# VHH binders against UPF0284 protein YN1551_0030: the designs that were tried, part 38

Target 1, 347 residues: UPF0284 protein YN1551_0030, of Saccharolobus islandicus (c3nj62)
Amino acid sequence: MIKEYYGAETFILNKDFAYILVIGTTDVSLIPGLTIAGATPELTHFTPAADAEYVLLGKCKSINTIPVSPTGIPTPALLTRASLSFINPLKIVVNAGSRILPKIPYIDLQGEPGKDIRKQALSMEKVNNIMENSIKLGEELSNEYELIMIGESIPAGTTTAMATLLALGYDAMDKVSSASPDNPKELKRKVVEEALRNLPTDSLQRLAKVSDPVLLGVAGTSLGFKGKILLAGGTQMTAAAAIINEFDKNKLKDITIGTTKWIVEDKFADMLSLAKQVGVKVLASMLDLSISAYEGIRAYEKGYVKEGVGAGGSAIMALVRGVSNNTLVRKIDELYSELVGSNNLHI
Short names: E, the ipSAE of ESMFold2; O, the ipSAE of OpenDDE; V2, 0.75 times the mean of E and O plus 0.25 times the DockQ between their complexes.

## First folded at step 17 (VHH; framework vhh_7z1x_3)

Design b1 (from z01 with F27Y; at its last read DockQ between E and O 0.76; V2 from the best seeds 0.79)
Fold by OpenDDE, last read:
Order: C-alpha cells, then sequence, then structure tokens
Structure b1 (fold): chain B 347 residues (1-347), chain A 122 residues (1-122)
C-alpha cells in the first residue's frame, strides 16, 4: 500500500514521532479569480488556521465551517485527522506567517505573511527570523524525538514552490501539482515568470523574493532536527527539500517525502522528476478512496486536492503500523459524516 | 481548449419554467464537478447549485430549493438546470462553471460559459 522511490524505506517510520504542521499564507492566493457571493479569495487566508484547528480539535474556530467545496470536497485536513487518529502523536502547530492566526496553541517563528512574489514575498529580517527560530525548534525537538513528520498548510503554495525551485536552479516549470484534476499551468507560469525577473545573486535573497514563510519554516525545522524527517506533502515539500539542500548538502539523507498516489500519478505534474532533481527519496501512499461512501471523498480519486496538511505522510504512518485501507476509509467516512451532519459544508 | 456553452435562456412569465443546458468540451467532463451561478442586474455573482462529477449528489442554495433541479449527462458532456416556478427576482444571466479547488489558485471555479439570459416578466 506504499510505493517506494529512489531508495526510500518504510522501516524507519515505525517509531514514535511528532507531527509538526507549519502554517502560513501567501498573497499569491489573492491573484485574480472570480468571486461569488459568500466566497472571496480572501477566505483562503483562513484556510491554514482552519486546517490547524480542525486537526487538533475536530472543529474550526476561526471560521464557521470546515472548509468544503460547493460540491462537498473537504480539506485534506480531514484525511490527516483520520489517519493520525490511529496513532495520536504529539501535534504541534507552527505559525510561519499567517494573516489569520489559529485560535489554538501554536509556536510562532516570528515571521510574516508572504506577499506577492512578483514583487517581494518577505523581508530579509523576517526570513532570518523564520530560519533562525525554526532551526532552534528543530534542535529542541531533537531532544525528545528521533522522528518527526512535517505537514504544511498554505493556499497557492504550489505556485511559490515552483518559483522557489526555479530560483534555486531546478527545472520546475509546469511540473508542480494542482488541487484540481487539470493543472492551471498558464496562470502559475505567468506569475512565476514575472517573479523570477531581476533575481538577486544571493540564494537567501532569492528565497526572500519568491518563496513563502511555510517553505522556509519547514526547511529551517528540518535543518535543526537531528533525527529522521518525513516531509508530508508533494511538490511543496520537494521545494522545501531543495531549500534544505541549499543550506546542507548532506541533510537529505535523513529526509523522505511522504505523499499520495494522486501526486505521483498525476499526469499534469511531475513531482517524481522534481524529487529526483533535488535528490530526495519519496514514499507514496496508495490509499484508495474509491470505496468511500461519499462522493466528496471519492473526488480525490478524480484529482481534486491530492495533498495538504500532511495527508499523504499521515496515511503512510497509519499504513506502516498495520491500519488497513478499509479501516482508514471507514474513519474518513465517519469524520465526513460528522461534517455533513453539522450542515457546515461550504466556505 | 476548455469550453462551456450555455443555452435555453429566454423570456418567461412569472410561474413559468425554463430548462438550461451547458455543453462542455476540451476536457474530461466526468472528472469535474459542475455548478450554476447567476448574476442579476446590479448584483454580484450568486452560486445556485452544484453537482458532483458522477451526478450522484446535488447541492442548492436555499432560495432555489424545491424550484430548481441540477442534473448532468456525462455521455453527452452536458449540464442541465431545470427551473420551475420562476419569479421576477430570478431574472439574471446564468452561467455554468467548472469547479476547481481554492487551495491551489484561490478559485472555486476555473472555467465559465458565456452565460444565457433569463428574464422573468409579465
Amino acid sequence: as target 1 above (347 residues)
Amino acid sequence: QVQLVETGGGLVQPGGSLRLSCTASGYTFDDYAMNWVRQAPGKGLEWLSGITYSGGSTYYVDSVKGRFTISRDNAKNTLYLQMNSLQPDDTAVYFCARETYWRDTGKLFDYWGQGTQVTVSS
């Protein structure tokens, strides 16, 4: 139920671990789309807080409803919560830079929300804060854990990931994932091409210009942590791995990306190629949601969402511990049923 | 290229009925959830109804429940909206829209039709 790429191994994952969710926002998510009554692009800035709250509490406080599409497709946080419910690890929310702060306990990296990468995403001061503080966090976690799993929540993070990878010299154009069955490559390309104009020569300055606070937070935490790391995500975590590799060329030997089959099998992206370029191992959960009782969940099999909030990594953690696909889907359905029952379905 | 084309709009008396159609092309139709949205004069866009990729589940805004019915024929790449008991305040341009996911681009919908005019008047 888990596929291995580039020498990845699962045996190291069968130990106690902490789940670290790094949250933040980027104004790239505000770049023009059509708004409808009750739903504006600005609502994307609530998504990280809502995801974090849901993972920890099973409900949202920052918004009135758990994020669900008009036709019932839920946030990947639901998958994450379902998978982690079989393990119940320590869960830590880390704020790298969110416009909306979650109404739960969290660690603050003293960063800032990412701005439009076509201009300047982050100040150097805040970049330094994120990196220094996240490294310290990683070091501290090493005192208790030999394994951590890091997830992310940042809308439009695939765009900033693409910009980040390209800024670091990787061939990443049109290769990052999408939360839709098809990939809106043209929109991303235009934004990224403009963002890559007049790049500074210094790597850190490049990251300040075109990256986002979450990628930096993930990278810093990883650099500071002395044990094994599962980066739970797809192309965003691949970008994080690239940042890590920029600072420490030997660090990736302790890092594996845990993702979903929807990411690695995506015909409109090429996450595995990116991972290979970066030099990071990959595990993919073969979680089959086609047997779910709910179409909102089965929509994942059509290519909706695909990843987020550590969904893939969380599933892997459950599967390696003997949880069956059927058991996992039953739990997912249970949580989804509760969501439907609350009538809080739409953003 | 993705295309959505609405048809079926027109002028109707209060209490009357219309059936809108939306024909999709340029992508795998049954991979996507579809939605109807309308824009009345001087008002913003209003979501009306959504249908899952298979047509197995449907969703409605409260104002149209019991009056409007969304359906789809995946073999024909067509989305439908049956509108009954039409009222003057239903006057608007009606759009079909392909559903995406906001986590990627901040958009709920990525492609729209040109729209079809529905006018309810005595």
Scores: ipSAE 0.890, ipTM 0.957, lowest interface PAE 0.5, mean pLDDT 94
Fold by ESMFold2, look of step 17:
Structure b1 (fold): chain B 347 residues (1-347), chain A 122 residues (1-122)
Amino acid sequence: as target 1 above (347 residues)
Amino acid sequence: QVQLVETGGGLVQPGGSLRLSCTASGYTFDDYAMNWVRQAPGKGLEWLSGITYSGGSTYYVDSVKGRFTISRDNAKNTLYLQMNSLQPDDTAVYFCARETYWRDTGKLFDYWGQGTQVTVSS
């Protein structure tokens, strides 16, 4: 039910842990060709806040439903909540720079929403704030935990992840995943190629130019934490691992990426090449959603969404504790049915 | 090369019916959810209806429920919109659109057809 790559092992995961969800937005998610009247701004602007609220509360406060596509394909936060319901870890929301603040308690890194990476994503002041405050958070978590799991919610995060990896010297062009089955690459390539013009020499200045607040918050929390870390996400977490490696090469021995099969098996991306280049271990959940009663859930098997909000890592955490695939899917369907019964599955 | 081509528009009297078709090529059609969107004169885009990749579930905006029916034939790579009880305020250009997931680019739809004009007039 779990595949191991590059020496990753599951026995370290059967410990108490805190789930750290880092949220943010960038203006990169606002480079669309078209906007549909009434719906798209809600999904784009509110997604990180809504994901955080749903994971913590089982409902959203920032919107009347959960983030969901017009045909009922739900946010991966639904998968995360289902998996974590069998564990009930402490859940901590960390605001690295979200345009919409969640209506729940959160830790603020004193960052800002990322701007257009074709110009300048973040000021150096805000980069320093994010790094200093997230490192402090990681150090403080070390007093209570030997293991943490860190997830992310940030629209357009694979574009900034590709830019980050390339800015740090990795062979990453066209290797990040997409939330679409066939991974159209033109927009990401165009934006990233423009962003990479005339990079500063200094690594932190490069990150300020082309990265995002969430990658920095994930990396800083990891740099400060003294125990084992499961980075719960897809190709974006290879970028986080690359940032960590840039500032502490010995840290990666304590880090594993926990992701989904849809990420590692994606023919239009190359998660395992990125992880190998960075030198980070990978675990992949083999959760099979084909037995779900709902088309919106089964769409993940077609390559929609693939990962986010810690879905793969949370599934791994449940699986290592003996929760079966059938039990996880049954819980996922239960949560999805509550949305259908409440008439909340429209944009 | 992804292509979506709408046909079946035209002039129809109030109360009439029309069936739109959208033929898809350049991708695996039954991997994707598909949608219809319209744009009335001088107005913004309005999402009307969506259908899952298999055709097993359908969704509608309230203003067209009971009058419009979305369907698909995956063997023919074709999306349909059956439009009944048409009224003058249904006059618009109708587009088929391929559903993506907004996390990567911010877009709900990554490919669109050229549109087909529907005019409801007496």
Scores: ipSAE 0.739, ipTM 0.904, lowest interface PAE 1.2, mean pLDDT 91
ESMFold2 (binder alone), look of step 17: mean pLDDT 87; pTM 0.882
OpenDDE, look of step 17: ipSAE 0.595; ipTM 0.842
ESMFold2, look of step 18: ipSAE 0.627; ipTM 0.880
ESMFold2 (binder alone), look of step 18: mean pLDDT 87; pTM 0.880
OpenDDE, look of step 18: ipSAE 0.649; ipTM 0.865
ESMFold2, fold request of step 21: ipSAE 0.655, 0.683, 0.672; ipTM 0.883, 0.892, 0.890
ESMFold2 (binder alone), fold request of step 21: mean pLDDT 87, 87, 86; pTM 0.877, 0.879, 0.876
OpenDDE, fold request of step 21: ipSAE 0.873, 0.865, 0.830; ipTM 0.951, 0.948, 0.937
ESMFold2, last read: ipSAE 0.695, 0.684, 0.706; ipTM 0.891, 0.894, 0.898
ESMFold2 (binder alone), last read: mean pLDDT 86, 90, 86; pTM 0.875, 0.905, 0.871
OpenDDE, last read: ipSAE 0.863, 0.884; ipTM 0.947, 0.955

Design b2 (from z01 with N35H V61A; at its last look DockQ between E and O 0.76; V2 from the best seeds 0.00; counts 0 for: pae E 2.5 > 2)
Fold by ESMFold2, look of step 17:
Structure b2 (fold): chain B 347 residues (1-347), chain A 122 residues (1-122)
Amino acid sequence: as target 1 above (347 residues)
Amino acid sequence: QVQLVETGGGLVQPGGSLRLSCTASGFTFDDYAMHWVRQAPGKGLEWLSGITYSGGSTYYADSVKGRFTISRDNAKNTLYLQMNSLQPDDTAVYFCARETYWRDTGKLFDYWGQGTQVTVSS
C-alpha cells in the first residue's frame, strides 16, 4: 500500500503528530477574468482558505462549497480530511501569505502573497519575516512533538517550485507535476525562463525573487523542528527540501516526502529524479481510487489533480495505522456524497 | 501539439437545430473532461456544457438545459454539441475546451480551438 524510495521507511510514522497546513497565494496563478458560473477567478484566490477551512471544519466558510471542477473533480482536501478522520491529529493552519484569509484560527508568519516571479516574488523584509517566524514555530512544536506532517495549499505552486529548484542549481526544467493529466508545460517554461534571468548570487535573494511564501514557510518550519518530518506533497516538496538543504546540509536525514502514486508514476514529470538530486527520501501512497462510486473521485486515477493539501501524506499516515484501501475509499465516497447532496454542484 | 478543431457552425433560422463537432488531436482524448463555451459579440465567455472523460456524466448551464446535448465519441476523438430550439440570443462563436485543474496555472481550460460561428437570424 506504500512504496519506499531512497531508503525511506514507515517505522518513524507510527507516532503522535501534528498536521501543519501552510497556505498562501502567488500572482503567478492569476488568470484573465473568465466569467463562467462556478469557474470564476475566486477558485484560485479562495482555494487555500477553503482547503484549510474544509480540512479543519468539514465545511467551507469563504465559499459556499469546496473547490471543485465543473465536472465534479474535488480538491484533494477531501482526500486529506477522509484520511485524517481515522487519526484526528492536531491540525494547525499557517498563513505564509494568502490573499484571502481563512475564517478559522491560524498562525500568521507575517509574510505576503507572492507577486509575479518574472519581476520579484517577495520583498526581503517579508522573506525574513516568514523564515524567522516559521523557524520559531518549528522550535515551539519540538517541545510537544517528535513528528510533524506538513502540507501545502498554493495555486500555481508547481511553477514557483520549478523556478526555485532551478534557481538553487537543480536540473528541474519540465520535471515538476501538473494538476492536468497531460502536463502542459509551455506556460510554466516561459514564465520560469523569464524569472531566471539575471538572478542574484545570494541564495536567499534568489528565493525572494522567484519562490513563494508557502515554500519558505514549509522550509522554515522544517529547519526549526528538531524531530522527524513528513513533507506531505508532490514535486513542490522537493523544492521545499532543496531550500532546507541549502540552509542546513544535515537536516534532510530527518525528512521524508510523503506523496501519492499519481505523482511518482507521472510520465510527464520526474518526481524521483528531483528527490534523488536533492537527497530526500520518498514514500508514496498506493491508494487506489478506481473502486470509488464517483467519477469525480476516479478522475484522480486519470492524472487529474494528483496531490495537494497533504493528501498523500495523510493517506500514508492512515495506512501505516492499519486503515485499508477499501475503508479509505468508503470514507472518501461518504464525504463526496454529503457535499453533492447538501450543497448542489455549483454548475 | 494539442489541437481542437470545431466544425458545424453556420446560419440557422430561429427554432432551428445545429450539430457542432470538435475533433481532438495531439493528446489522449479519453483522459480529459471536455466542455463547450461560447462568446457572444462584445460579451465575455459563457460556459454551456461539460462532459466527463468517459462520457458518464453531463452538465449544463441553466440557459441551455433541455435544448443542448453534449456527447463524445472517444473512439473518434470527437466532442459533439447538439443544439435545438435555437434563438437569436444563441448567436456566438462556439469553442470546445479541454478541462484542466485551475490550481496549477489558474486556468480552468488549458486548450480550446479557434471556434465556429453560429448565427441565428431570420
Scores: ipSAE 0.455, ipTM 0.795, lowest interface PAE 2.5, mean pLDDT 89
Fold by OpenDDE, look of step 17:
Formats: structure tokens, sequence, C-alpha cells
Structure b2 (fold): chain B 347 residues (1-347), chain A 122 residues (1-122)
């Protein structure tokens, strides 16, 4: 139920681990906009907080609507929560830079929300805060854990990931994933092309210009952590791996990306190629949601969402511990039922 | 190239009915949830209805619930909106739109048609 790429079979997954969810926002999510019935792109600013709250509480506090699409496609946080329910690891929410703060306990990296990468995403001051504090966090986690899994929640993070990868010299144009089946690339391309104009020579300054707080938070945490790291995500975590590699070329030997089959099988992206370029190992959960009782969940098999909030990595952690696909899907269905039963769907 | 083309609009009397169609091309139609949105003169966009990729589930705004029915024929790559009991305040340009997961792009829809005019007047 797990596919291995680039030597990932050597990764130790059976140890106790902490789940670290790094959250933040980027104003890149505000660039495209179709406002309907009161919904605005600004709602994306609530997504990270809502995801974090749901993972920890099973409900949202920052928003009144459940984190689902208009047609009932749930946030990947549902998958994450389901998978982690079989393990119950320590869960830590890390705020790298969210415009909306979650109404739960969290660690603050003293960052800031990412701004439009076509201008300047982050100030150097805040970049330094994120990196320094996340590194320290990683170091502290090393005192207790030999393994951590890091997830992310940031809308439009695939765009900033692409910009980041390109800024670091990787061939990443049009290769990042999307939460939509066909992965519209034109807007991303335009935004990224503009963002890549007049890049500074310094790597950190480049990141300040075109990255986002979550990628930096993930990278910093990883750099500080002394043990093994499962980066739970797709192309965004590949970008994080690239950042890590920029600062420590030997660090990736302790890092593996855990993702979903939907990411690796995405014909409109090339995560595996990117991973190979970066030099990071990859594990893919072969979770089959086609057997779900709910259409909104089965939509994942159609190419919606694909990853987020550490869904792929979480599934991997459950699967390697003997949880069957059927059992996992049953749990997902259960949680979904509770979610849609308790809240109204609003657009 | 993704294309959505709405048809079926026109002038109707209050209480009348219309059936809108949206023909999709340039993508795998049955992979995507589809929606109807409208824009009245001087007003913002209003979401009306959505349908899952398979057509198994439908959703409606309160303003049109009980009057409008969304459906799709995946074999024909066509989305439909049956509008009954039309009222003057239903006068608007009606658009079909393809759903995208907004947490990735910040958009609810990534493609929409040119729209079709619906006018309800006595």
Amino acid sequence: as target 1 above (347 residues)
Amino acid sequence: QVQLVETGGGLVQPGGSLRLSCTASGFTFDDYAMHWVRQAPGKGLEWLSGITYSGGSTYYADSVKGRFTISRDNAKNTLYLQMNSLQPDDTAVYFCARETYWRDTGKLFDYWGQGTQVTVSS
C-alpha cells in the first residue's frame, strides 16, 4: 500500500513521532478571484487555522462553515485526522505566518503572512525570525523524538513552491501539483514569471522575495531536527526539501517525502521528477478512496485536493502500522459523516 | 483549450420556465463538479447551484431552491439548469462554471462561459 522511490525503503517509520503542522498564508491566494454570494478569496486566509483546529479538535472555531468545497469535497485535514486517530501522536501546530490565528494552542515562529511574490513575499527580518525560531524548534524536538512528520496548510502554496524551486535553480516550471484535476497552469506561470524577475543573488534574499512562511518554517524545523523527517506533502514539500538542501546539502539523507498516489500519479504535474532533481526520497500512500460511501471523498480519486495538512504522510504512518485501507476509509467516512452532520455547507 | 458555452437564455414571462445548457469541451467533463452562477445588472455574482462530477449530489442556493434544478449529462459533456417559476428578480446573465478547489488557487471556479441572458418580464 506504499510505493517507494529513490531508496525510501530505508526510512524508519515505526518509531514514535510528533506531527508538526506548519500553517501560514500567502497573498498569492488573493490574486485570482471570483467572488460569489459573499465568498471572497480572503476566505482562504481562514483555511490554515480551520485545518489546524479540525486536526486537533475535530471541529472548526475560526470559521462557521466546514472546510469543504461547494460540492462537499473535504479538506485533506479529514484524511489526516482519520489516519492519526489510529496512532494519536503528539500534534503541534506551528504558525509561520497566518493572517488568521487558530483558536487552539500553537507555536509562533514570529513570522508574517506571505505577500504577493510578484513584489516581495517576506521581509528579511521576518524570514530570519521564521528560520531561527523553526531551527530552534527542530532542535528542541530532537530532545524527545527521533522521528517527526511535518505537514503544511497554506492556500496557493503550490504557486509559491514553484517560484521557490525555480528561484533555487530547479526545473520546476509547470511541474507542481494542484488541488484541481487538470491543474490550471497559466495563472501560476504568469505569476511566477513575474516573481522571478530581478532576483537577488543571495539565496535567503531570493526566498524572501518569492517564497512563503510555511516553506521556510518547514525547512527551518527540518534543519534543526536531528532525527529522521517525513515531510508530508507533495510538490510543496519538495520545495521545502530544496530549501533544506540549499542550507545543508547533507540533510536530505534524513528526509523523506510522504505523499499520496494522487500526487505521484498526477499527469499534469511531475513531483517525482522534481524530487529527483532535489535529491529527496519519496514514499507514496496508495490509499484508495474509491470505496468511500461519500462522493465528496471519492472526488479525491478524480484529482481534487490530492494533498494537504500531512494527509499522505499520515496515511503512510497508519498503513505501516497495519491499518488496512478499508479500516482507514471507514474512519474517514465516519469523520466525514460527523463533519457534514454538524455544520452547514456554505459558499 | 477549456471551453464552456451557455445556451438557452431568453425572454420569459413571470411564472415561466427556461432550460439552460452548458456545453463543455477541452477537458474531462466527468472529473469536475460544475456550477451555475448569475449576475444581475449592477449586482455581484451569485452562486445558484452545483453538481458533483457524477451528478450524484446537487446543491442549491436558498434563492432558487425548489425552483431550479441542476443536472448533467456526462456523455454529452453538458450541464443543465431547469428554471421554473421564474420571477423578475431572476433577470441576469447566467454562467456555468467549473469548480476548482479554492484552497489551492484561491478560486472557487477556474473556468466559466460567456454567459446567457435571462430576462423575466411581463
Scores: ipSAE 0.523, ipTM 0.801, lowest interface PAE 1.1, mean pLDDT 92
ESMFold2 (binder alone), look of step 17: mean pLDDT 87; pTM 0.880

Design b3 (from z01 with D31E; at its last look DockQ between E and O 0.72; V2 from the best seeds 0.62)
Fold by ESMFold2, look of step 17:
Structure b3 (fold): chain B 347 residues (1-347), chain A 122 residues (1-122)
Amino acid sequence: as target 1 above (347 residues)
Amino acid sequence: QVQLVETGGGLVQPGGSLRLSCTASGFTFDEYAMNWVRQAPGKGLEWLSGITYSGGSTYYVDSVKGRFTISRDNAKNTLYLQMNSLQPDDTAVYFCARETYWRDTGKLFDYWGQGTQVTVSS
């Protein structure tokens, strides 16, 4: 139920852990800035706050339901909550720079929403705030935990991840994933090529220009943490690992990426090439959603969504503890049915 | 190339019916959720209805529930909208749209047809 790559092993995951969800937004999600009136901007802006609220509370406060497509394809936060329900780890929400703040307790890194990477994503002041505060958070977590799992929620984060990897010298063009079955590579390539013109020489200045607040928050928390880390995500986490490697070459020995089968098997991306280049180990959940009663859940098997909010890592954590695929899917369906029964899955 | 082509629009009297069709090509139709969206003269786009990739579940905006029925025939790569009890405020251009997932680009739909005009008038 778990595939291992590059020497990754699961035995380190049977420890008590904290789940850290880093949230933020980037204006890259608005390029091009045309949306259907009222539908797409609200989903993009509210998604990180709503994901965080749902994972912690089992309901959203920032919107009337969960982030969901017109045909009922839900946020991966639903998968994460289902998996974590069998473990009940401490859950910590970390605001790295979200336009919409969640209506729950969170740790604020004193960052800002990412701006258009074709100009300048973040000020150096805000980059320094994110890095300093996230490193301190990681150091503080080391007092209580030998293991943490870090997830992310940031719309358009695969585009900024590609820009980040390329700015740090990795062969990443066209290798990041997409939340759609088809990958909009031409748009991503155009935006990133423009962003990479006239890069500063200094690594941190490069990140300020083309990265995003969530990648920095994930990297800084990892740099500060002294134990083992499961980076729960897809190709964006290879970018986080690259940032970590830039500032501490010895850190990656303690880091594994935990992702989904839909990420590692994606023919329009190349998760494993990115991970190999960076030198980070990978575990993939082989969770099979085809047995779900709901088309919105089974759509993941068709290439919708693929990963986010720690869905792969949380499934891995449950599977390692003996939770079966059938049990996970029954819980996923139970959570989904609560939304159908309350008539909350439609717009 | 991905193509979506709507047909079946026209002029109809209030209370009448029309059936719209959308023929898809250039992609694996049964892997994608599909939707209908309309735009009334001088107004913005309005989502009307969606259907899952298999056709097993359907969704509607409240203003058309009970009057409009979305369906699909995956063997024919065709999406349908049956519109009954049409009223003058249903006058619009009706678009077939392929559903994507907003986390990449902020868009709910990545490909659209050219639209078909529906006019409800005496």
Scores: ipSAE 0.624, ipTM 0.872, lowest interface PAE 1.7, mean pLDDT 90
Fold by OpenDDE, look of step 17:
Structure b3 (fold): chain B 347 residues (1-347), chain A 122 residues (1-122)
Amino acid sequence: as target 1 above (347 residues)
Amino acid sequence: QVQLVETGGGLVQPGGSLRLSCTASGFTFDEYAMNWVRQAPGKGLEWLSGITYSGGSTYYVDSVKGRFTISRDNAKNTLYLQMNSLQPDDTAVYFCARETYWRDTGKLFDYWGQGTQVTVSS
């Protein structure tokens, strides 16, 4: 139920671990600009907080609606929560730069929300804060854990990931994943092309210009952590791996990306090639949601969402511990029914 | 190239009915959830209804529940909106829109039709 790429191994993943969810926002999410009554692009600013709250509490506090699409497609946080329910690891929410703060305990990296990468995403001061503090966090986690799994929640993070990868010299144009089945690429391309104009020569300054707080938080945490790391995500975590590699070329030997089959099988993206370019190993959970009782969940098999909030990595963690696909899906269905039953579905 | 073309709009009296159609091309239609959105004069966009990729599940805003019915024919790449008991307040341009997940792109819909005018007046 797990596919290995580029020499990835699963045996280390059976150890106790901490789940670290790095959250933040980027104003890149505001660019597409089509709104409906009651829904504006600014609602994306609530997504990270809502995801974090749901993972920890099983409910959202920052928003009055469930994090579900108009047609019932749930946040990947549902998958994450379901998978982690079989393990119950320490869960830590890390705020790298969210415009909306979650109403739960969290660690603050003293960062800031990312701004439009076509201008300047982050100030150098805040970049330094994120990196320094996340490194310290990683170091501290090393005192207790030999393994951590890091997830992310940031809308439009695939765009900033693409910009980041390109800024670091990788061939990443049109290769990042999307929450849509066919991955519309035109808008991303335009934004990224503009963002890549007049890049500074310094790597950190480049990141300040075109990256986002979450990628930096993930990278910093990883750099500080002395043990093994499962980066739970797709192309965003590939970008994080690229950042890590920029600062420590030997660090990736301790890092593996854990993702979903939907990411690796995405015909409109090329996560595996990106991973190969970066030099990071990949594990893919082969979680099959086609047997779910709910249409909104089965939509994942059609290419919706694909990843987020550490869904793929979480599934891998459960699977390596002997949890079956059917058992996972049953739990997902259970949580989904609770979610839609207790909250109003509206946008 | 993705295209969505709405048809079926027109002028109707209060209490009347219309059936809107949206013909899709340029993508695998049965892989995408589809939605209807409308915009009344001087007002913002309002989501009305959504249907899953298979048509197995449908969703509605409260104001149209019991009156509007969304459906799709995947073999014909067509989305439908049956509108019954139309009221003057239903006067608007109606759009079909392909659903995406905003966590990635920051928007709920990535492609829209040009819209079809629906006018309800005595």
Scores: ipSAE 0.541, ipTM 0.812, lowest interface PAE 1.1, mean pLDDT 92
ESMFold2 (binder alone), look of step 17: mean pLDDT 87; pTM 0.879

